# Ledger of designs, part 24: VH-VL binders against Flagella basal body P-ring formation protein FlgA (flgA)

Target 1, 205 residues: Flagella basal body P-ring formation protein FlgA (flgA), of Buchnera aphidicola subsp. Acyrthosiphon pisum (p57418)
Amino acid sequence: TVQKFNFFDLNKQLNIFLKKEYPLNEDSIKIIIHTPLKKNIYCRKPDFSILSNTHNLGLINILLTCSKQHYYLTVEVQSEGEYIVANRKIPRGTRIKESDLKILIGRLDVLPNNTYRKKKDVVNRISLREFFPLQPITSFMTRPFWLVKVNQQVTVIINGNNFKMSSKAKSLSNGAQNQNIRVKTNSGKIINGIINENGEVIVSP
Short names: E, the ipSAE of ESMFold2; O, the ipSAE of OpenDDE; V2, 0.75 times the mean of E and O plus 0.25 times the DockQ between their complexes.

## First folded at step 12 (VH-VL; framework fv_maftivimab)

Design u3 (from t6 with light chain K50R; at its last look DockQ between E and O 0.05; V2 from the best seeds 0.00; counts 0 for: pae E 25.5 > 2, placed apart)
Fold by ESMFold2, look of step 12:
Structure u3 (fold): chain C 205 residues (1-205), chain A 123 residues (1-123), chain B 106 residues (1-106)
Amino acid sequence: as target 1 above (205 residues)
Amino acid sequence: EVQLVESGGGLVQPGGSLRLSCAASGFTFSNYAMNWVRQAPGKGLEWVSTISDSGGDTYYADSVKGRFTISRDNSKNTLYLQMNSLRAEDTAVYYCAKSYDYEWGDYEAFDIWGQGTMVTVSS
Amino acid sequence: DIQMTQSPSSLSASVGDRVTITCRASQSISSYLNWYQQKPGKAPKLLIYRASSLQSGVPSRFSGSGSGTDFTLTISSLQPEDFATYYCQQSYSYPTFGQGTRLEIK
């Protein structure tokens, strides 16, 4: 026995399926089916499969399977939300400041992959190329700003109950502000600490 | 004049060892990551290894990991590649190459290349 | 690893022709794509970095374009000295090269 479906029923089921695959977090999502389904399609149990990455926005391909029959659907997943752009021309090699950034609201599905969504994730990073005004900024376009380099001699500040001591040590890795880093003392002891704004390593248990 | 000059290539039997050197001049060697790139006869380019500007971070292609060791001596403006347990597949011209960005050892374009030194591994 | 696929593997052309060579990455590399020229018996020479930036001393007939996964190198009017092998290389992660495109006299 084969149950008759109309386009509205399958479209509704597809929307429910896709909204489970694209959970929202204050972003809106809109589904547009570009491939029309035949008005008189017979399908006892429709089964939907995404043929591309589930979290991919924009045009995606979906396989509808009905009793060994396959239908290929092109579906557009649109999303709107906040994203980060350059507020001015930013030369290559710039240490990015909050004033260099602007928040725009718009279509997330037309943005380059890995476009930043929050200013805090971009501030203090180094631009790897020139940015133009209103250009979306991606994680591929930046790198961490290293306050200390591997093998660099750094000042270690050790806080105690009634004393403050400082000494010199050699950093075992590159490190950014507020990052935990390992340093090696002259005696060979390895100490963990957090890099402050001045490139000093703070040890405070 | 900016220049990179490789040396140390030659003929070696499988399982043997060679040490390649690359002498740098005309730029501040210690500011840049350095690379080895190889090319088998009649074949394309293959990245081999990268070393950061300070020498603290080293990276290797899977095909050479555990057999090759990249190093540098910034006081002598020299890059090295120690090649152990050599195989026939390691036969290639080995190029020394400078990374473009001098601030940190980022993976970047290779803007200056040496002339290459030939390594032949055969019995 | 990020695989780089160049097309075509070889190309025959005449002086004055416009030539286009393509390079496709197995995943997005943003604009971290470089182009090199290599003549027989010589070291590679950097032509284009960051997908579209022309290296100093490279003739303006060379240009690059693309972002994400698909990139092109264009030579607007082929000169006799341009017959060589061309390589793309991604610098997003550990470097990988395309297999090369040999450009030969027709």
Scores: ipSAE 0.000, ipTM 0.401, lowest interface PAE 25.5, mean pLDDT 83
Fold by OpenDDE, look of step 12:
Structure u3 (fold): chain C 205 residues (1-205), chain A 123 residues (1-123), chain B 106 residues (1-106)
Amino acid sequence: as target 1 above (205 residues)
Amino acid sequence: EVQLVESGGGLVQPGGSLRLSCAASGFTFSNYAMNWVRQAPGKGLEWVSTISDSGGDTYYADSVKGRFTISRDNSKNTLYLQMNSLRAEDTAVYYCAKSYDYEWGDYEAFDIWGQGTMVTVSS
Amino acid sequence: DIQMTQSPSSLSASVGDRVTITCRASQSISSYLNWYQQKPGKAPKLLIYRASSLQSGVPSRFSGSGSGTDFTLTISSLQPEDFATYYCQQSYSYPTFGQGTRLEIK
């Protein structure tokens, strides 16, 4: 059986494909096919693929394969949802607070895909850029807050079953809470541990 | 001498998996974020993934998100890229590149590159 | 993502010529723009970072300028070894590259 596609049917199939491919809000997705189709497309087993150079929401190039026929489609995917912006002017190097952030609802497809969607993902991070009011914040615009800096003396805690041992060591890198880090002891030994909320390096036997 | 050397490239079928490695030398590997950048034959450069100096943060291009995993072993000065569910469009030379970051932790440029390793995905 | 558009896609020039390549961002990226040189079969090489900072070891005939959305790479006097493909790259957000500019000998 050959499935007949018109503009409406193709749109439905694209919606199914895109919903599977992208975690988008189903109720807010609007698909616009920019490629004019002069005739109906017949497919027994339609197959969609996103072409390598266009993987962002918004304008996407999609390859539709129907048996031996290939159709190159330009598709605009519009979506709406929550995203995080600066609530005020935020200087570079600022440890971001929740009050520094604002949730807006709007078109996501016109924003970078790496735009933060939740405040909890941004709070306590450091701004790597100067943020202007209502500016969307993306992942590469922030970094973790460093509890430990390179060459800093840190407390190393070794937890055993019935003992706790503490010593001093020098950090070999910057590190944030819950991150792995290497430290050099006074004896010159390099050990690995995890940074806790107090900036201590926890080592498990 | 500062050097990055990629390995692990090869021919793989669609849906297959491949693991790339990048051996670093000549600099304090654990102090810098590392990156993968790829280049399809006859095409431009495309950023693939970034991992922070300690490995605490990872970032991916939308084209590889959910399929590729970046990791590192600072004790071995090695960067990895696990590639699953490979597609034909993943065919490219894959470069590992060192971030040129500042003391404030900003990832700005790629100042050191490996020679690249070729990945071909074909049936 | 931030789109980077280079101009021209290709150009021919002679040794000694002054060459200018432009790069435009789809939105303001402040000064977070880098330039790379790539020769056939080789990895890219960093030339300029932060729009105008010359990378160590790069000849002074290379220079970068611009801020916001419009940037320029200039080679004051083209040398034989400068024939290559050049890429701009923004680091304001997730890294994206221009499509490249192929500089060929006239």
Scores: ipSAE 0.132, ipTM 0.704, lowest interface PAE 2.5, mean pLDDT 88
ESMFold2 (binder alone), look of step 12: mean pLDDT 92; pTM 0.947

Design u4 (from t6 with heavy chain D53G D101T; at its last look DockQ between E and O 0.01; V2 from the best seeds 0.00; counts 0 for: pae E 22.7 > 2, placed apart)
Fold by OpenDDE, look of step 12:
Structure u4 (fold): chain C 205 residues (1-205), chain A 123 residues (1-123), chain B 106 residues (1-106)
Amino acid sequence: as target 1 above (205 residues)
Amino acid sequence: EVQLVESGGGLVQPGGSLRLSCAASGFTFSNYAMNWVRQAPGKGLEWVSTISGSGGDTYYADSVKGRFTISRDNSKNTLYLQMNSLRAEDTAVYYCAKSYTYEWGDYEAFDIWGQGTMVTVSS
Amino acid sequence: DIQMTQSPSSLSASVGDRVTITCRASQSISSYLNWYQQKPGKAPKLLIYKASSLQSGVPSRFSGSGSGTDFTLTISSLQPEDFATYYCQQSYSYPTFGQGTRLEIK
């Protein structure tokens, strides 16, 4: 067995701790300790704990415990990676195409929360507001494309073991592909189903 | 018999370079961290550098960081210290020392020392 | 870095005397302290490890005690071969040594 000799290095140990205990799924991570450490801190067995309940990038508070001594550290977690922006001016209510989007690489920790990282997650969605060129796009700025609208007459398909039945019903809400929706039949019965790619409501017995 | 033998010391000018070697025998070299400790003439002991048994981890005193490089060749049972940008204050006897790590691996001491090799930095 | 301060810097004693050397750390180092003996022109020799554990082959007249910041090396009955310089060393963090204590014959 190889005998290991380890000195305490605050930056090294902190990086190791953050990689294991903090979900840092980014291409590049930079950690900056903002707490002025005029004097070296030495611990035989350093113990780190995150004081923030948020696992967000940016500024976090960490408690370093050395035996009976406690040190409060302010740490900035910077990350770099790909994110999605508008490639052109996009009006409100636009069904977004791939050509409307651009991939940029930069700091993710300074972007709005829920910024899209992949084009596939934005394509075919509807813009809820006007986008400016190079503006980062977030999940709160788009909505699914509605295949079914409220009060719309829809085709209901019931699949049985040995039969397929088709009927007409009225939708009680807006719905996108693969979403659950409630419809009202001509008899007044309310049934639940899933919207398919054609805007039909599929009901399983 | 456990033994460490240093070599490579000598006279160099300021800004010069020197490479020290330490030949180990009598123990499983790769199982132990190795160290360099120096002593200026008429002065006390100063830790310089440490390298883990596998060579994966290296540590340096602030006084030599960026200038000195510790390395090892476990196949040859040899420890090295590459010294660059040497200064007058680097003048000292350089000792090779074996780390003694206890079974539980809690802490270490230097249990085996070489005879030392003298490094003199002077214009 | 952790500073180690030995006391006294020099000491004169006679054969048979009880000798005590102290070492103080700038911060708590628990029991991570070692003692070395060095004779002129020779490499240091490990005497005590973990504050109080006697190294193999070292005479029982040597003993170590202490924890936290204050440590002591004791020679119960000084022998002629014990005149040398003694160093304490902490291993709590990056190794640092005391300035040394020279033990001379009175």
Scores: ipSAE 0.023, ipTM 0.597, lowest interface PAE 4.3, mean pLDDT 88
Fold by ESMFold2, look of step 12:
Structure u4 (fold): chain C 205 residues (1-205), chain A 123 residues (1-123), chain B 106 residues (1-106)
Amino acid sequence: as target 1 above (205 residues)
Amino acid sequence: EVQLVESGGGLVQPGGSLRLSCAASGFTFSNYAMNWVRQAPGKGLEWVSTISGSGGDTYYADSVKGRFTISRDNSKNTLYLQMNSLRAEDTAVYYCAKSYTYEWGDYEAFDIWGQGTMVTVSS
Amino acid sequence: DIQMTQSPSSLSASVGDRVTITCRASQSISSYLNWYQQKPGKAPKLLIYKASSLQSGVPSRFSGSGSGTDFTLTISSLQPEDFATYYCQQSYSYPTFGQGTRLEIK
């Protein structure tokens, strides 16, 4: 009834536990136990719980409960998966194309926060700095492509039930496609609308 | 126990060639990018070259590009550095180093180092 | 090429002192900054990765901080085994190392 718990048994049990807690379907995980355990820990039914925030990679703290005994473990969760890097030198201010990007497989636990995982999430964004070949690309290094710039004259389209009207106005902010934006008419009236694919502001009456 | 052991250093004349080897044990060699880093006597550390886990991508410092070739044999758990057209400024201890990251995506931290092999380029 | 400048180049300190070593990059490197310790005749040893993450087996008296261009390594209470040369290294692009900081007993 008493199950011995050693390093190899701990590794297997932790892998099972962490696979359920970290459902990384495209990714693999590797577990490194940093807290040394006694050669023979007797545990009838080991119970693990994460003391750290779930979904964190790298060093985490785990509570092992064996009946009346508690063990605090430091475990390193390494994860491997796909991420996006620059495929060439990309100058600051570049509108990023798919050909500018490369998919690499590597450790996700050591990447910068907000590193992109899919090319589709990077394409058409503007680089905020120079990227070097094979550099991971993060959301902090890009911005949306603006279809409308602050103070830009824009066409406002008002679609009624059986009519269409257009007017000119000055944009009060930068805006990307499908974003709500405020514009000011020549008379000073403020109008809210949604930017379409052509940089026009669509207003519903 | 993770270990990296360099060999193949020695005395060579300028313009000569030398091949360094690094034997790896205690980890899945093919999962990790591998690196050469050198240190001239009394000087700091200088990155030399990196090869991806699969061996498909190689990278070189400008100071060695065209003269040095990094390679690996994953079936033998061995990293190599072929050094041609050697110069006096190539005199250094050469370290084999394991990248912290699985497959190469950039030049992450170097978490395991060998003890180095000395290369002396002298007339 | 991203230049890494360490300060100071050398430092004398006593056991128990708090020691701070700085590293400055010639351009932003985000948090891609690593710290190494090297003792005479030995290979470098990784201390800190990604600016502030402590490598396994490294004592908690070591800490790292910073992002962008300015980074620090701190030893909160210096021990006899900490006398060594320390290097910073950026991994934002092709690796470059600082020139080193030699920490000696005073």
Scores: ipSAE 0.000, ipTM 0.421, lowest interface PAE 22.7, mean pLDDT 83
ESMFold2 (binder alone), look of step 12: mean pLDDT 92; pTM 0.948

Design u5 (from t6 with heavy chain T28I S30D; at its last look DockQ between E and O 0.01; V2 from the best seeds 0.00; counts 0 for: pae E 23.1 > 2, placed apart)
Fold by OpenDDE, look of step 12:
Formats: sequence, structure tokens, C-alpha cells
Structure u5 (fold): chain C 205 residues (1-205), chain A 123 residues (1-123), chain B 106 residues (1-106)
Amino acid sequence: as target 1 above (205 residues)
Amino acid sequence: EVQLVESGGGLVQPGGSLRLSCAASGFIFDNYAMNWVRQAPGKGLEWVSTISDSGGDTYYADSVKGRFTISRDNSKNTLYLQMNSLRAEDTAVYYCAKSYDYEWGDYEAFDIWGQGTMVTVSS
Amino acid sequence: DIQMTQSPSSLSASVGDRVTITCRASQSISSYLNWYQQKPGKAPKLLIYKASSLQSGVPSRFSGSGSGTDFTLTISSLQPEDFATYYCQQSYSYPTFGQGTRLEIK
């Protein structure tokens, strides 16, 4: 029997493939194929694979496999969406408020990695550097607010089956809400716990 | 004699459905991709859909995607087109056509056509 | 999608005349162009494939030429049975047709 192949639109197939590989908004992405194709490609079942080690948007290398034929493609993936910027000049060490932030819409593929997309993810965090107006904010530019500081005396709460015990200890590091922290008791014992919303260290038996 | 014969056309209201059939004879049906091409009254030709020889791959024009479904039964040498959510602009003569795949696989044309079946969508 | 534009949309000619029809693609399609003939009330018939290859059974008075974006169908000496509508079709991508050229008797 003679094996027959069908034509396909490379752009459409790439869109389908990329949508599966990335959580992309269909209405906000643009794909540009930089590799010129001088004739249609016939495949019974086209297979795409990303050759780049990055899952970021932008320029990527893709291998198209059609049976025994291999095609190397350079593709640019542009994406537009919302991202978070500083609404004003923000000094270093500032506990960020919602009013300090602004949402902009633009190309995401040209922004630094880990740029915040939602205000709720930035609010109540501390700026690690000075921010300029309209500057995109990334996760590396902020830190959690410390509820516990190193060498601070903290309340340790031990939850038992039918009892609750409270004691005092000294923190061995800085810690934020819901973070694991080590504390030293008055007897010199080191114990581990989790910091709650009140800055207390909760220890489970 | 190589022949394609369409059937199933008729009058349908907007939003309605029709199923077209195309009976093939005179060639090895399962060796070739099959196609639907339509022609509105007094207008030109418009490609609608293509199905691979085995039926594993299907392709559609944007104008019919999501509404039309192409299929085939190689045991019966028959091609089908299920048309749902029909619109007035779908009114046309529908042709089934055989793909002519060249030996080197670089080219495709429609070398055999049926005489067509008329589909009229009107309220 | 690739747009195909034929010229002229219609023309009148006499038996024995040399007739030329042009087809232009919105982008390069290499040689992936086919020509069809359609008579009133009939299905299209394949005439030329791959820009210049004559389909089996088609008279030698028909010929095709061109590559890239510009293509031509030529009838060297028009016969009475050649009065019909002619369509070009690209197969570089998903199939698209020209709007057609109606060839009428003068």
C-alpha cells in the first residue's frame, strides 16, 4: 500500500502545540516563524518538540518531525497581558500597599522573568530596592514581611491531644507567616515550628 | 470507470442539520484523501474540508470549523459531511473530490469530481 | 490564507483565437498552482497541475506557465468546446481558488 500524507498549516499547528505546552491566552499571543518555508510540508502526523531548555516566551527553537524528515524552526512567541508596576517611587524597605501598585497591559515576553501579574501577590511584601514609577516588579525585588526576627523572644505553642502549652524561646532566624523556623528554649533545646499570623511559633508533637 | 456520486442535499431551515454522502467507485478509495468543495449560486469555488486516506486527520475551512464534520467509511467506499448549525451562506452545490497525490508527495490537486448535490438554507 | 486573483474576470473571443488568463497569488506559492475548467451545470475539470503539467486527456492547445506569484493559462487556438469558466487554485497551503474567468464567444 502507498502511504499518503496531508498538507497542514504550520502556524495553526504550532498554535495548538504551544497552547498545550504553555498556559497562553489564545487572543493575546502572536507567533512569528523566522525560518522561511519555500513549500508546503506534507505530514500524516506532525510532531513538535521544543529544543530550547527554557519554557519562557520569546525566541524558541522547535523541531518538526514528519515521519523520517526533520525540520528545524526558529519561532518567536509574543504575548500580551497584565503585569504589575510601581505606581510611584517606592523606597527600599517599604511595606508595599495596593495603592503603590498599578496594572499595565503590554508585551509579557519582553519583561523579566517572575514579573508579578496580580496585585494580591505583591501587597504587604517588603521592597528590597528602590522602585521607580512604572517599573515592573518581580519576585526577586521583594521579600516577605518578617513577623519574627533573629534573637527575638517568641511565644512557642505546643499543641497536644488534649492540652495546649505555651512557653518562651529565642528565634535563631528571621521568619514570615507560615514559614518554618528554629527556636532555642531557655533550657537550650532547639525546636522547629511554624510561624502563625500573630508571630507565634506553633509546634506539633 | 472512476466515479463520485453525491447525495443528501435538500432544503433546510437556518440552524438545521444535513448529512451528505459521496459514493466512490473505479479506484482504490482508501489510498486517497477526499475533499468537499462547495459553490454558491453564481459564485466561485470554496474548499470546505479534507480527510486523510485512513481518516486519521481532518482539516476544515474557518467558515465551517466547529459546525461541519468530515468522515469516511473505507469499507463502504463512502465519504460523509455532517453539517450542523447551518446558515444561509452555506447555500451551495457541494462537490466531493478526490485528491491526486503525486508520487513525490509535494503536490495535490483535485482530479476527480462528483456532479454535486444542492444544499439550500432558507427560512 | 492565500488570496488568488484572476484577470480578466471575463473576456470574449472567437474560434481560432489565442487566449491568455492570468492568476496572481498574494504570496509566493512556488509552482503549487492548478487550473480547472467548468461548464454551466457541470463539475470542474482539472486541466493543469504543478503550474505547467498537462492533465491526462487534456488537449495540447492548453498550457500553463509561471512560478512564485504570477501564473498564466494559455489556449493556443480556441475551439468551440473551450467556452467555459476557468479557475486557478493554489495548493501551497489550504486550498484557495481564484474568483474565476468567464470565457464567452464573441
Scores: ipSAE 0.030, ipTM 0.532, lowest interface PAE 6.9, mean pLDDT 87
Fold by ESMFold2, look of step 12:
Structure u5 (fold): chain C 205 residues (1-205), chain A 123 residues (1-123), chain B 106 residues (1-106)
Amino acid sequence: as target 1 above (205 residues)
Amino acid sequence: EVQLVESGGGLVQPGGSLRLSCAASGFIFDNYAMNWVRQAPGKGLEWVSTISDSGGDTYYADSVKGRFTISRDNSKNTLYLQMNSLRAEDTAVYYCAKSYDYEWGDYEAFDIWGQGTMVTVSS
Amino acid sequence: DIQMTQSPSSLSASVGDRVTITCRASQSISSYLNWYQQKPGKAPKLLIYKASSLQSGVPSRFSGSGSGTDFTLTISSLQPEDFATYYCQQSYSYPTFGQGTRLEIK
């Protein structure tokens, strides 16, 4: 009977493992194995382990366990895909609009960590720094638009089955729409509620 | 690009009044709390007052509470400080400063400063 | 009010020196501490916010550290343009500044 040559080729097994560990969304992913595996290493059930703290792109280290033997491999994960850059100079403190953003296609593995991938995740956020044209935008460079600010007096609305009550309270944190925040009443009681579109804090009994 | 320009300083008698202005440009003025910070000649920095981005909340140092009024006109990108019942110890360079609105509070860092306007209270 | 005490009140150093300036709060302020540089006749300039975050456009030779009550500003390799007065400022509550540290290039 005729069998395929390279049935014990660990390079093929490593590629299969890495493609499962990295998402194959809309991105083009290229895996480059820097450490060559010798053909004379036979391992029917290889156990690969990524030694990095996260599933980062770029250079990573892999531990191969084959029965009682351990092998250390260096692998490079390159990726291309869409990412978000500034479409113009954006002053610090800008409430970002879709027209402020541009989609580029390029190498994701060389971008700053936490670079945004979709415009919808950036629109309506506040820039924390000045952005220059074509600069990649990261989550560390933006914050939510706050409807409620710390120490702000807010209206607390308590919705019951047959009643709607309102009261005034002081917010203990900044809060965006639909976020839970804590507020302190004039009596000193702390209440949790959800911010609505008008900056009111809604509490369900 | 980003700029704060103070005006309205000058010489005033004790007990007198003065109104400072701060013109802002290069950033979205109504997204930020704004501040007045003063520095007496040869002395350190002293926070004077803060106003929230909407103008709904105002805060004052104890040394000026009841005498100074901070306000803003977001349609004109302008911050104001109305200074009444002026005293000799109010003599200082007055700086307009923008709050750095990073997550918490109205009193974060002051990331953009004007050049200052000198107020001298002397008889 | 939260008092901020800087040390030293002044110092002289040579170009290339590593310089440290300390700031102590009268109570814990978590990490709500900022550092400013002020050159003679100029407005203050923000260097460090939230104890250790470097402001955009500030040279990497500046760094900040600390939490709670004790904070440090470090200049790793002093340059001639670093001659200035340095202020710490807490933003945990109503702002208060340290008294300043005058850095003189020797």
Scores: ipSAE 0.000, ipTM 0.415, lowest interface PAE 23.1, mean pLDDT 83
ESMFold2 (binder alone), look of step 12: mean pLDDT 92; pTM 0.948

Design u6 (from t6 with light chain S30D K50R S91Y; at its last look DockQ between E and O 0.01; V2 from the best seeds 0.00; counts 0 for: pae E 23.6 > 2, placed apart)
Fold by ESMFold2, look of step 12:
Structure u6 (fold): chain C 205 residues (1-205), chain A 123 residues (1-123), chain B 106 residues (1-106)
Amino acid sequence: as target 1 above (205 residues)
Amino acid sequence: EVQLVESGGGLVQPGGSLRLSCAASGFTFSNYAMNWVRQAPGKGLEWVSTISDSGGDTYYADSVKGRFTISRDNSKNTLYLQMNSLRAEDTAVYYCAKSYDYEWGDYEAFDIWGQGTMVTVSS
Amino acid sequence: DIQMTQSPSSLSASVGDRVTITCRASQSIDSYLNWYQQKPGKAPKLLIYRASSLQSGVPSRFSGSGSGTDFTLTISSLQPEDFATYYCQQYYSYPTFGQGTRLEIK
């Protein structure tokens, strides 16, 4: 069967093909063809392949193969979806709250790299710079809130059935709440525990 | 321009000593933990030592503990590694490396590396 | 100590190929894993931190994924300058590196 392509047919075919390659369940995808294709090209069995990384947004290269003929297409993949912005001016060093964040819907392909997509991934992180209202928030602009710093002396709490023991140890890494962390006792023993809300390391025997 | 430049490598006999230096420029040296990482010829990377931003806390791989001493002079933007009781197994290129986190330790990523200095321990 | 095992030890690929390299930790390290690129005779270069975060200035064809014990570095469209050895490194505890994966470009 010979396939006839023109610009409008190519848009339909590429949209179907590329949406299978970008099966984002929450985002809309828009395809823009930058390379003009001959208005009436006939192929018995056209074959599209992506020469670029699958799942990249923006400009990608597509190879159209018609028997022994090859056509190189530059295609722009635009995506719309949810992303996280500042809901107010956020000073540097702020422990971010959910109320500090706003969800916008917009062009994902023009956002800075590593822009957050869900509020839960930003809440409780520390701002590394001042954020302006409606500014997209990226992972480069935040850090974890550390309850325990590397080399910090921490209280280790060992819970047993009928007892609660505590001692001091030196943390071997930075740690956030609910994170597993290694600590070294004065005897040199390494113990694993989970950081609680108060920066204490909880160990279950 | 952010830069780390190692020096002080060379040929030494087993049991000898050598002191490595790493000159830092282009960033606030005193804000970051600093590291030594080595690579034996044809082998992979091995962490050697870490020193906190203030110099108050030091850490060593078991293979060098008691023989190597890491130190820093924040007024000179310089990291040091004093290597004593050297062994043939210490033969490697020694890199100094900067920890990633500017204000607090976020993770121990080594984002800036020097060019390395070669230490050869042989009879 | 936490042992890091990379796979494969070496790999040959052509320009334009999609390449994956894996790294397995001997215990859970959450997402405390970094990836480095090292070209012959050069110092390592940080590519990926915190398992999946792309370091500034690194081309977007590099990506990382995984958590717990299993991690993957992906190069989406291999370029001639990507010939190098790649190392994973955990920082859950005292740093340890994988043994390296040598990537040759055919």
Scores: ipSAE 0.000, ipTM 0.404, lowest interface PAE 23.6, mean pLDDT 83
Fold by OpenDDE, look of step 12:
Structure u6 (fold): chain C 205 residues (1-205), chain A 123 residues (1-123), chain B 106 residues (1-106)
Amino acid sequence: as target 1 above (205 residues)
Amino acid sequence: EVQLVESGGGLVQPGGSLRLSCAASGFTFSNYAMNWVRQAPGKGLEWVSTISDSGGDTYYADSVKGRFTISRDNSKNTLYLQMNSLRAEDTAVYYCAKSYDYEWGDYEAFDIWGQGTMVTVSS
Amino acid sequence: DIQMTQSPSSLSASVGDRVTITCRASQSIDSYLNWYQQKPGKAPKLLIYRASSLQSGVPSRFSGSGSGTDFTLTISSLQPEDFATYYCQQYYSYPTFGQGTRLEIK
């Protein structure tokens, strides 16, 4: 006998499937099936597959396979959670402070891609454009704060076995804290290092 | 004894709201989908809404979609129906009914019914 | 939606009679059909599920048959307590009921 796949359980089965495919929090997601399935499905072993190439939340196309039968589903995956917005008008070129930010709770699936979720990820970054109050902030709207600028003279610290050497060099690019950077020594040698919190270039042998 | 008891019915004006309750006893409430079925005076039966055992899935007849909301509290063994924007055609006895939920897939057979509660929408 | 049409809408019979009520679906519903009995002022009672399965506690004089689009409810020997309204209901799709058949005493 053919086992009935009850259409009332479809959302539940989709939830189970989607949880395996995505790190989804059940308390924060809502699944809406836009395909009007008004007929019960006869299926012993339902098999779901995502047809969309995007792993983003929102509208996705899912193929339900039951033996030789195929059902094409349009599914909307809504997600709610915290995201970061501007707490005030922020001019371009501003070094962002925590007080400049506000946490809102709402639909994440309708926000721009790469919207920040935590204040700590935005603090001390530079705004690339003017922000309006309550505007969501994305990673493309900010840049790192440059501790080192191109052609700037920097202190290079070389840590060796039982010795520490300090010298001067010229930076070949802009660099932020903990970033790799290339510098040119007075002798003309190019070396690589990491920028510390003081804007010094640390070189390991 | 397995029993369903509806309450909350009454007289309301068009555009008004009403909330129905259904108290369940005698079975493991959280293991079964629950349903609302209504019957206008002197008329036949009409399926209104269904909610899954966990409450995660809800379904509605086209006639009530967007106006009615089915919900449940498994800790209280209670089923609810929030009815908004009520119309004259919503006048009916409202029954709560238990899904059969047979392992073989007979989920939409209603084996247990309440006594019903009357909802009258009139100006 | 699937429409269910019962026949007849009403009928008169005597105690001891064999009674047959039919239900037709607008499309095939396989065996996903239920039969209910409703007496005046009371809630419906499930008699048959999945076209032919007798619900627990229902007398054996009741039986259901059919598949696809045509279904029948049969009462082999009518008893005084059987006078009521009977409804068929499909659950192949979203649940829909027939208009009902009123069985009255002749």
Scores: ipSAE 0.019, ipTM 0.537, lowest interface PAE 8.1, mean pLDDT 87
ESMFold2 (binder alone), look of step 12: mean pLDDT 92; pTM 0.943

